# Ledger of designs, part 23: VHH binders against q9p7j3

Target 1, 174 residues: q9p7j3
Amino acid sequence: MILPLFPETQVHVFVYENVSNCAAIHEQLISQNPIYDYAFLDAATILYKKQVYSAIIRALEDRRDEQMKTKTIHSEVILSLSPKTEISSAFRQFSMTKKSKNIVVVKIDSKLTEEEEFERLDKLVEGNRVEFSDEELQKLIDFKVLKKNYKLDPSTLENPLASILSSIALRGYS

## First folded at step 17 (VHH)

Design ga6
Fold by ESMFold2, look of step 17:
Structure ga6 (fold): chain B 174 residues (1-174), chain A 124 residues (1-124)
Amino acid sequence: as target 1 above (174 residues)
Amino acid sequence: QVQLVESGGGLVQAGGSLRLSCAASGRTFKGYAMGWFRRAPGKEREFVATISWRGSSTFYTDSVKGRFTISRDHAKNTVSLQMNSLRPEDTAVYYCAAEPGYAIYNTASEYDYWGQGTRVTVSA
């Protein structure tokens, strides 16, 4: 996918359910293995495709404007999902952990087609790929986690998507 | 009461310029992208331009790139579209719109708030 706001940047997003090797992937991320240069998100925190695309756009905007706060564009996506500026809390809340069961995986600056990137990623992730869609994400979300991460209350529940998306764009500038 | 109100439309000769303005009232649209769409006679609404909440990221449909400039002013709660080098095919009703977060797909269905439109007629 090429996002119109960033026309030279190809991105791919994949969703896996029933992942059995999150602990192994986590070890590779800690060791900074370049083969694992993706953003690995816990799917329990993601309800909407637009959540992920908005975080990607925010990360790309900050990279272009030399305002990144983390070391890689993929770690910046993780931060960008958060309504708050604190890096450690964003990672704790949104990153895949050793105990995650379902994940969303983001690749930015891809030079591969979606099929080619999938073939590469599928060698790393032991799980079932599902469509990146609001329908599939809804099956994997933990609503208690979502409400906590974005502090959703009765006033924001009338349009939770708008509240979530605006907080991603607004973070650190309000 | 939340409203988006466009102004600045009118009749202009080809090669001329117009500036459209959209005033928002009832809210500030914090964290919203703002955009312009247009509907030519007998056609569907089409995307023209979008601007991020911070004003730093913009995107234009190909037919207006280099001729139109979108901008926004948070203090006045407005978004503007400067239209230069106008052509007869730019004739349309122009609509201001607001979408939470970032504009991703540049489609009308993604925008939650709409103005009533302002007519632009470009004569040969």
Scores: ipSAE 0.789, ipTM 0.902, lowest interface PAE 0.8, mean pLDDT 92
Fold by OpenDDE, fold request of step 18:
Structure ga6 (fold): chain B 174 residues (1-174), chain A 124 residues (1-124)
Amino acid sequence: as target 1 above (174 residues)
Amino acid sequence: QVQLVESGGGLVQAGGSLRLSCAASGRTFKGYAMGWFRRAPGKEREFVATISWRGSSTFYTDSVKGRFTISRDHAKNTVSLQMNSLRPEDTAVYYCAAEPGYAIYNTASEYDYWGQGTRVTVSA
């Protein structure tokens, strides 16, 4: 898809359930295998599509403005999900782990159609693809983790989307 | 009380210019994208422009590209819409709106806060 704020950049987002090889994927990421050039997120930490897209836009803004804190656009997406400035914290909070079961995978700067990109990614991920939607994400979310990651309290839980999205935008500015 | 208050509307001849301003009060709207919408007589409300909180990312509807410029002033907590080369079809009530995070779909339903609107009339 194309985000209006960045019309020259094609982005794809995929959701996988019941992934059996997260540990293997994690090892490939550690070894910096170039064919794994994606942002692999733990789906347990993602509640909204707009949460992911906001992180993507934040990362793209940082890249455009030459303010990236990480080495790659995909790692910057992971950082951008976090309200915290610490990279290690962001990765701990939002990145796929060896123990992850459900994941959200983001591809930035794709030259392929969504389906073509999926075919490539599907060779790497052993799981079931589901729709990237709020409905599907709601089935995978760990609210305890979500509340912790964004420090949601009873007042902000009335509108968690607003709190999450604004915190993404404000990272490093407040 | 949270408010968005538009100003700057009025009557202008085709080819003329107007600058709309929206002043936010009651909250800072930090981390919020700001946008402009408009509703022409007998038509549905439509998206015009949006600007990210950072103020460096913008998006416009096709019909206003090259003519309208959205900007924001964090110090004044305002968002503006510079409208140049106005056309009769630009006649509408213009609304200021705020959305948490970034503009993604730019639909009216995505924006949480709205002003009461300011009327812009462009005569032929």
Scores: ipSAE 0.906, ipTM 0.945, lowest interface PAE 0.5, mean pLDDT 96
Fold by ESMFold2, fold request of step 18:
Structure ga6 (fold): chain B 174 residues (1-174), chain A 124 residues (1-124)
Amino acid sequence: as target 1 above (174 residues)
Amino acid sequence: QVQLVESGGGLVQAGGSLRLSCAASGRTFKGYAMGWFRRAPGKEREFVATISWRGSSTFYTDSVKGRFTISRDHAKNTVSLQMNSLRPEDTAVYYCAAEPGYAIYNTASEYDYWGQGTRVTVSA
């Protein structure tokens, strides 16, 4: 996918359910293994496609403007999902953990087609790929986690998408 | 009542310029992208331009690149579209719109709030 705001940058997003090797993936991420250069998100924190795309756009905006706070564009996506500026909190809240069961995986600056990138990723993730869609994401979300991460209350629950997307755009500027 | 009100439309000769303005009221639109769409007679509403809440990210449909400039002013709660080198095919009703977060797909269905439109007519 090419996002209109960043037409020179190809991105791919994959969703896996029933992942059995999150602990192994986590060890590779800690080791900074370059073949694992993706953003690995816990699907329990993601309800909307637009949530992920907005975080990608925010990370790309900050990279272009030399305002990144983390070492890689993929770690910047994880930070960009957060409504707050604290890096370790964002990773704790949104990143895949050793105990995660379902994940969303983001690749930015891909030189591959979606199918080619999937073939590489599928060698790393032991789980079942599902469609990146609001329909599939809502099956994997933990609403208690979503409400906590974005501090959703009764007034924002009528339109949680708007509150979430606004928070991503406003981080550090509110 | 949240309201978007466009102004600045009119009749102009090809090659001329117009500046459209969109005043927002009833809401500050913090964290919202703003955009301009247009509808030519007998056609569907089409995307023209978008600007991020911070004003740092913009995107334009190909036919207006280099001729149109979108800008926003948080103090005035306004969005503007400077239209230069106008062509007869730019003739349309122009609509201001707002959506939360970033403009991702540049489709009308993604925008929550709409103005009533201002007519721009560009004579050959």
Scores: ipSAE 0.751, ipTM 0.884, lowest interface PAE 0.9, mean pLDDT 92
Fold by ESMFold2, fold request of step 18:
Structure ga6 (fold): chain B 174 residues (1-174), chain A 124 residues (1-124)
Amino acid sequence: as target 1 above (174 residues)
Amino acid sequence: QVQLVESGGGLVQAGGSLRLSCAASGRTFKGYAMGWFRRAPGKEREFVATISWRGSSTFYTDSVKGRFTISRDHAKNTVSLQMNSLRPEDTAVYYCAAEPGYAIYNTASEYDYWGQGTRVTVSA
């Protein structure tokens, strides 16, 4: 996909359910294996496509403006999902862990078509690909986690999407 | 509740310029993208331009690139559209809109808040 705000940057987003090898993927990420250069997110934290796209745009905006706080664009996407500036909390709350079951995987600056990128990723992830859609994401979300991560209360429950999306754009600028 | 109020429309000759302004009344749109749409006679609303909350990310529909400039002023709680080199095809009612976070798809259905519009007529 090409996001209109960043027309020179191709991004792909994939969703996997019932992933059996998150521990193995995690070990490859710790070892900094370049084949695993993606953002691996826990799907339990993601309810909306717009949530992911907004984090991608925020990361790209920060990269262009020389305001990134993490080492890679993919780690910056993980930070950008968070309403808070603390990096370690963002990774704890949004990253795939060894115990994750369902994941969202983001590739930024892809030189491949969606299907070519999928074929590469499918060799790495032992799970079932599902559509990146609000319908599928809603089956995988943990609403208790979502409410905690974004501090949703009665005033934000009327429009939780708006609260989440504005938090991503506002992080550090409130 | 919250109002978006457009101003600056009017009648102008082809080749001329106008500056539209949109003021948010009663609230600021912290963390919101702002956009301009237009509706030509007999047509549906079409996307014109968007600007991110930080003001550093903008996008324009192809027909206005190089002629229109979107900007925003957080101190005045306004967004503006500078329209230069106007053409008769730019004749429309122009609407200000607001969307939380970033505008991703540039469709009218994406935006949550709308102004009532300001009329721009460009004479041949």
Scores: ipSAE 0.740, ipTM 0.875, lowest interface PAE 1.0, mean pLDDT 91
Fold by OpenDDE, look of step 17:
Structure ga6 (fold): chain B 174 residues (1-174), chain A 124 residues (1-124)
Amino acid sequence: as target 1 above (174 residues)
Amino acid sequence: QVQLVESGGGLVQAGGSLRLSCAASGRTFKGYAMGWFRRAPGKEREFVATISWRGSSTFYTDSVKGRFTISRDHAKNTVSLQMNSLRPEDTAVYYCAAEPGYAIYNTASEYDYWGQGTRVTVSA
């Protein structure tokens, strides 16, 4: 898809459930295998589509403004999900782990169609693709993790969207 | 109480310019994108422009590209819309709005806060 704020950038987002090879994927990421040039997120930490898109936009702004804190645009997406400035914290909070079962995969600067990208990614991920929607994300979310990651309290839990999105935008700003 | 207050509207001849301003009070809208919408007579409210929290990313509806410029001042908690080369079809009530995070779809339903609007009339 194309985001209005960045019309020149192709973005694809995929959701997989019941992934059996997260540990293997994680090893490839550690070894910096270029075939795995994606942002692999733990779906347990994602509640809204807008949450993912906001992180993508934040990362793209950082790149455009030459203010990236991480090495790659995909790692910057992971950082951008976090309200914290610490890279290690962001990765612990939102990145796919060896123990993850459900994941959200983001591709930025794709030269392929969504279908072509899916075919490529499907060779890497052993799981079931589901629709990228709030409805499907809601089935995969861990609210305990969500509350922790964004420090949600009873006053914000009724509608956590605003708190989540604003915190993404405010990271590093005081 | 949270308020968005628009100003700068008025009557102007075709080809003229106006600068709209929106002042936020009651909260700073930190981490919020700001935007402008408009409602012409007999029409539904439509998106005009948006600017990110950082102020470095903007998006415009096609009909105003090259003529309108959206900007924001964090220190003053304001967002502005410079409107140049105005046309009669730009006649509308213009509304300031705030959206958490970033503008993605630019639909009215995504914006949580709205001003009361300022009227802009462009005569032929």
Scores: ipSAE 0.895, ipTM 0.939, lowest interface PAE 0.5, mean pLDDT 95
Fold by OpenDDE, fold request of step 18:
Structure ga6 (fold): chain B 174 residues (1-174), chain A 124 residues (1-124)
Amino acid sequence: as target 1 above (174 residues)
Amino acid sequence: QVQLVESGGGLVQAGGSLRLSCAASGRTFKGYAMGWFRRAPGKEREFVATISWRGSSTFYTDSVKGRFTISRDHAKNTVSLQMNSLRPEDTAVYYCAAEPGYAIYNTASEYDYWGQGTRVTVSA
């Protein structure tokens, strides 16, 4: 997919449920295996498609403006999900863990079609692909974790989307 | 109350220029993308342009590319639309809108806040 704000950058997002090999994937990420060049997110922390896309755009803006805080665009996506500036905190909050069961996988700067990219990724992830939609994400979300990550209170919970998305944009500027 | 108020509309000849402005009041739109939409007579509301909160990313509908420029002033809490080389087909009521985060789909339903609109008429 092409985001209008960044027409020269192709991105793909995939959702997997019941993933059995998150621990193995995590080890590959630690070892910086280049074939695992994706952002692996814990689906329990993602409620909306726009949440993911906003993080992607924030990361791309940071890259364009030479203001990335992390080493890679994918790690910057993970950071960009967080309202906090601390990288370690962002990774703890949003990154896939060894114990994750459902994940969202983001690819930036893809040279492949969505289908081709999926074929590659499907060799790495042992789980069931589901549609990248608000409906499917809402089945996988842990609201307790979401509330904690974005410090949502009863007032903001009435419209959590606005609170989440604005906090992504405001990270480091508020 | 939260309010977006457009200004700068009017009658202009083809080839002319106008600068629309949208002022926000009642709240700050920090962390919000701002956009412009328009509704021509007998047509549906359509997307015109959007700008990120940072103000460094913009996107335009094809028909206005190279002619329109969207900008924002954080200090004044305003968003502007510089319209050059206006055409009769640009005649419409122009609306400013605010969207949390970033513009992803550029649809009207995506934006949470709207102004009342300002009329732009371009004569042949």
Scores: ipSAE 0.911, ipTM 0.948, lowest interface PAE 0.5, mean pLDDT 96

Design ga7
Fold by ESMFold2, fold request of step 18:
Structure ga7 (fold): chain B 174 residues (1-174), chain A 124 residues (1-124)
Amino acid sequence: as target 1 above (174 residues)
Amino acid sequence: QVQLVESGGGLVQAGGSLRLSCAASGRTFKGYAMAWFRRAPGKEREFVATISWRGGSTFYTDSVKGRFTISRDHAKNTVSLQMNSLRPEDTAVYYCAAEPGYAIYNTASEYDYWGQGTRVTVSA
C-alpha cells in the first residue's frame, strides 16, 4: 500500500492469529536480527486499520522532520501508537510480547510486493494470516486494554475512533 | 454549535486566482486533518487536497498539483485553499471537511464535519 501523504513509501500490514512462536520472535527482536526488521504489535491493542495507518503516518512525519525518538522507523511506529511521549511505556503497551497470541506486523520502506513480503514474513511467524480489516481486528482486540491505553471514559466511548486517532496526531503537541 | 463555513468563492476568468477560506466555529479540531473536496455539475464530490494537523503533510489530487496550495492557521481556526492558474474544469462547489487524525483514503465517507460549500465558476 502507498499512503497518499507519503507517496514514495510502500508499506505492508499483516495480521496473524493463533501465533505459537511469539517468544522466539521476541528473542530475535532483542538480538536485533535484521531479518526481523518489522514492527511487531500485539493485536490485543489494535481495533482499527486507521489506528495502524495513523501511527505509520506519524512515524513517517517525524522521520521527515528529523524528530524521531527511537532507533528505527519500525520502533517509531510502536511509539506513535501511544498518546504519550514515554518510549518504554509505549513499547510495554503496544509491542508484541512473549505471551502474545495475535499480532499485527508492519513493514515500512518495502521494496517488495505485498505477496513477496508475505512470503518472507510467513517463514518467520507460526500462525494463521487473516485479513487486515476492521472486521478481523475487532475479533482480536482486548477492549479493557484499549480503554486503558487511550484513557477512554464514558464521554469518549461514544466515538472512540476519533479520540484514538486525534491522540496519535497530537502526541507531544498537546 | 459546530460549523465549518467556506468563503471566497465567485466568478473568475481562466488563468486567474482565488483564495478560499474555511472558518471553524464551536470547535478547534485539535488533532484533525482538514481537506477540500469539490463537486462539479453532474458529478460526485471528489477529493482536492488535505493538510495534517501540524500543517507539514499535504496531499493533492493530480489535476490540481502545482496550482493549488492548502494551508491552515490554528490561531484563526481556519483552513485555506489558494487556487492559481484556474481552468474552466475547476468550476465546482468547494467544500471544507474535517476528520480525526490523518487523512488516509481521501474519500468523503471518512469526514465527520462538512461545510455548506462555496461556488467557484471559472469562465473561459
Scores: ipSAE 0.744, ipTM 0.881, lowest interface PAE 0.9, mean pLDDT 92
Fold by OpenDDE, fold request of step 18:
Structure ga7 (fold): chain B 174 residues (1-174), chain A 124 residues (1-124)
Amino acid sequence: as target 1 above (174 residues)
Amino acid sequence: QVQLVESGGGLVQAGGSLRLSCAASGRTFKGYAMAWFRRAPGKEREFVATISWRGGSTFYTDSVKGRFTISRDHAKNTVSLQMNSLRPEDTAVYYCAAEPGYAIYNTASEYDYWGQGTRVTVSA
């Protein structure tokens, strides 16, 4: 898909349930295998599509402005999900782990159609692809983790979307 | 009380220019994208332009590209819409809006805050 704020950049987002090989994927990421050039997120930390897209846009803004804090656009997406500036914290909070079961996978700068990209990714991920939607994400979310990651309290829980999205935009800014 | 207040509307001849301004008060709207919408007579409200909180990312509806410019002043907590080469079809009530994060779908339903609107009339 094309985000209107960045019309020259094609992005794809995929959601997988019941992934059996997260540990193997994690090892490939650690070894920096180039064929795994995606942002692998723990679905337990993602509640909204707009949350993911906002992180993508934030990362793209960072790249545009030559202010990336991480080495790759995909790692920047992971960082951009976090309200915190610490990279290690962001990865601990939002990245796929060896123990993850459900994941959200983001591809930036794709030259392929969504289906073509899926065919490539499907060779790497052993799980069930589901729709990238708020409905599906809501089934996978861990609210305890979400509340912790964004420090949601009773007041912000009335409108968690606003709190999450604004915090993404404000990371590193006052 | 949170408010968005538009100003700058009026009557202008085709080919003319107007600069709309929207002043935010009651909150800082930090981390919020700002946008302009418009509703022409007998038509539905439509998206015009949006700008990210950061201020460097903008998006325009096709009909206003190259003619309209959206900008943001964080110090004044305002968003502006410079409207050049105005056309009769630009006649509408223009609304300022704010949403958390970034503009993604640019639908009216995604924006949490709205101004009362300012009327722009472009005569032939």
Scores: ipSAE 0.902, ipTM 0.943, lowest interface PAE 0.5, mean pLDDT 96
Fold by ESMFold2, fold request of step 18:
Structure ga7 (fold): chain B 174 residues (1-174), chain A 124 residues (1-124)
Amino acid sequence: as target 1 above (174 residues)
Amino acid sequence: QVQLVESGGGLVQAGGSLRLSCAASGRTFKGYAMAWFRRAPGKEREFVATISWRGGSTFYTDSVKGRFTISRDHAKNTVSLQMNSLRPEDTAVYYCAAEPGYAIYNTASEYDYWGQGTRVTVSA
């Protein structure tokens, strides 16, 4: 996908359910294996496609403006999902862990078509690919986690999307 | 109440310039992207330009690139559209709109907050 705001940057997003090898993937991420250079997110924290795309745009905006806080664009996406500036809490709250069951995987700066990128990724992830859609994400979300991560209270629960999306754009500029 | 109010429309000759302004009241739209759309006579509403909350990320429809500039002033709670080198094809009602976060899809259905519109007529 090409996002209009960043027309020279190709991004792909994949969703996997019932992943059996998150521990192995986590070891590769700790080792900084370049084959695993993706953002691996816990799907329990993601309810909307726009949530992911907004975090991608925020990360790209910060890269363009020389305001990145983390080492890679993919780690910056993880930070950008958070309403808060602390890097370690963002990773704790949104990253795939060794115990995750369902994941969202983001590739930024891809030189490959979506299908080519999928063929690469599918060699790394032992799970079932589902469509990146609000319908599939709703099946995988943990609403208790979502409410905690974004501090959704009664005043924001009627339209959590607007609260979440504005928080991503506002992080560090409140 | 929340309100977006456009101003600056009018009649102008081809090659001329106009500056549209959109004043927001009732809220500051923190963390919202702002956009301009237009509706030409007999046509559907079309996207013109968007600007991010921080003001550094913009996108324009192809037909206005290089001629129109969107800008934003948080102190005045306004968004503006500078329209240069106007053509008769730019004749339309121009609408200001707001959506939370970043503009991802540049379609009217993504926007819940709209102004009343300001009419721009460009004579040949």
Scores: ipSAE 0.738, ipTM 0.878, lowest interface PAE 1.0, mean pLDDT 91
Fold by OpenDDE, look of step 17:
Structure ga7 (fold): chain B 174 residues (1-174), chain A 124 residues (1-124)
Amino acid sequence: as target 1 above (174 residues)
Amino acid sequence: QVQLVESGGGLVQAGGSLRLSCAASGRTFKGYAMAWFRRAPGKEREFVATISWRGGSTFYTDSVKGRFTISRDHAKNTVSLQMNSLRPEDTAVYYCAAEPGYAIYNTASEYDYWGQGTRVTVSA
């Protein structure tokens, strides 16, 4: 996937359901295993494709402008999903946990095709790959978590997309 | 409610320049991507250019690359389109649009707010 705003950066996004080894993956992330150089997101917190892409673009802009708040571009993606500036809060809100069952995996600056990247990732994740689409994401979302993460109220719940995307863009600009 | 008002359109000879401006009222475009679209006579509305909320990321349709420049002024809550080396095929009604977050696909359906448009006519 090539984003128009960053045509020189290749991005891949994968969705897995019924993942059995999230705890093991989490341990590898803590140990900073370079083989696990991805952004691992809890699918329960993601409702739209545009939500993920917006976070990616935000992270890429931060990198371009030398304003990243985290150590890696993938951790910056996780931060960029959050309306909050606190890194720890963002990770608690959106990152995969040991208890996660469904995940969204993001790879930035990939030198591989989508298929090749999938083959690599498939060795790390024990679950079922599903399509990266709004339809599939809607099956995995936890609305309670979504409402909490973005402070959605009855007035915004009818169409939460605008609120979510704006909050991503406005992080740190309040 | 947000209102977008375009200005700067007019008649210009081929090779000439125009600067379009879009002013927002009613609310700010904080956290919104801005874009320009155009509709030529007998054609469908097409994407021209977009700029991110931060203002540092832009994207252009191929036919205007190197000739058009999109910019925004956060303080004035405006977006502009500098149009240089204009061609007769640039003749169209130009529309300002706003979208929450970032422009991903740059389709008209992704943009929530639209101006009424300003007419640009480029004579041969």
Scores: ipSAE 0.897, ipTM 0.941, lowest interface PAE 0.5, mean pLDDT 95
Fold by ESMFold2, fold request of step 18:
Structure ga7 (fold): chain B 174 residues (1-174), chain A 124 residues (1-124)
Amino acid sequence: as target 1 above (174 residues)
Amino acid sequence: QVQLVESGGGLVQAGGSLRLSCAASGRTFKGYAMAWFRRAPGKEREFVATISWRGGSTFYTDSVKGRFTISRDHAKNTVSLQMNSLRPEDTAVYYCAAEPGYAIYNTASEYDYWGQGTRVTVSA
């Protein structure tokens, strides 16, 4: 996918359900294995495609403006999902953990087609790929986690999108 | 009462310039992207330009790139469109719009808030 705001940057997003090897993936991420250079998100925290794309755009905006707070663009995506500036909190709240069951995986600056990137990623993730769509994400979300992560009012839980998306854009500037 | 109100439209000769302004009232649109769309006579609304909340991320439709500049002023709660080197095909009603977060798809369906429009007529 090419995002209009960053037309020279190719991005791919994949969703996997029923992942059996999150602990192994987590170990590879800690060791900084370059084959695992993706952002691995816990799908229980992601309700909308726009949530992920907004975090990607925020990370790319911060990279362009030399305002990144983390070491890599993929770690910056994880931070960018958070309404708050604290890096450790963002990772705790949004990153895939050893106990995660469903994940969203982001690749930024890809030199591969979506199919080619999927072929590489599928060798790393033991799970079932599903469509990156609001319909599939809604099956995987944990609404208790979503409410906690974004401090959502019960009155907004039917359609929390505007609050979530504006929080991503505002982090550090409100 | 939340409103977006466009101004600055009018009649201009081809090659001329106009500056449109969109004033927001009743809301500051913190963390919202702003955009301009236009509707030419007999046509559908089309995307013109968008600007991020921080003002540094912009995108323009190809037909206006290099001629139009979108900007925003948080102190005045306004977004502007500087239109230079105007052509007859730029004749349209121009609409200001707002959506939360970042503009991703640049389609009218993504925008929650709309102004009433301001008419721009570019004569040959």
Scores: ipSAE 0.743, ipTM 0.886, lowest interface PAE 0.9, mean pLDDT 91
Fold by OpenDDE, fold request of step 18:
Structure ga7 (fold): chain B 174 residues (1-174), chain A 124 residues (1-124)
Amino acid sequence: as target 1 above (174 residues)
Amino acid sequence: QVQLVESGGGLVQAGGSLRLSCAASGRTFKGYAMAWFRRAPGKEREFVATISWRGGSTFYTDSVKGRFTISRDHAKNTVSLQMNSLRPEDTAVYYCAAEPGYAIYNTASEYDYWGQGTRVTVSA
């Protein structure tokens, strides 16, 4: 997919459920294995497609403006999901953990088609691919975690999308 | 109450220029993307341009690229559309809109807030 705001950057997003090897993937990420050059997110923290895309765009803006806070564009995506500026907090809140069962995987600057990228990623992830849609994401979300991550209250829960997306955009500015 | 109010529309000859402005009141749109849409006579509302909250990211529909420029003034809480080299096919009611976060799909359904519109008429 090409985001209109960044037409020169190809992005792919994949969703996996019932992943059995998150612990193994996590170890590869820690070791900085270049084959695992993706953003691995815990699906329990993601409610909307636009949430993911907004984080991607925020990260790309940071890169464009030479204001990245993290080392890689993928890590910046993880940071960009958070309303907080602390990197460690963002990773704890949104990154895939060893205990994760469902994940969202983001690839930025892909030179491959979605299908080709999937074939590559499918060798790394032992789980079932599902559609990247609000419908599927809403089946995987943990609302307790979501509320905690974005400090949602009864008033903002009426329209959690607006609250989440604005907080992503405003990170570090308010 | 939250309002978006457009201004700057009018009658202009082909090849002419107009500058539309949209002023927000009742709330700030911090963290919101702003956009312009238009509805020509007998046609559906269509996307024209969007700008991110940071102001550095923009996107335009193909038909206006190179002719229109969207900009944002955070201090004044306004968004503007500079329209140059206007064509008769640009004739429409132009609407200001705001959506949380970033423009992803550039569909009208993404935008939560709308202005009343300002009419732009380009004569041949």
Scores: ipSAE 0.903, ipTM 0.944, lowest interface PAE 0.5, mean pLDDT 96

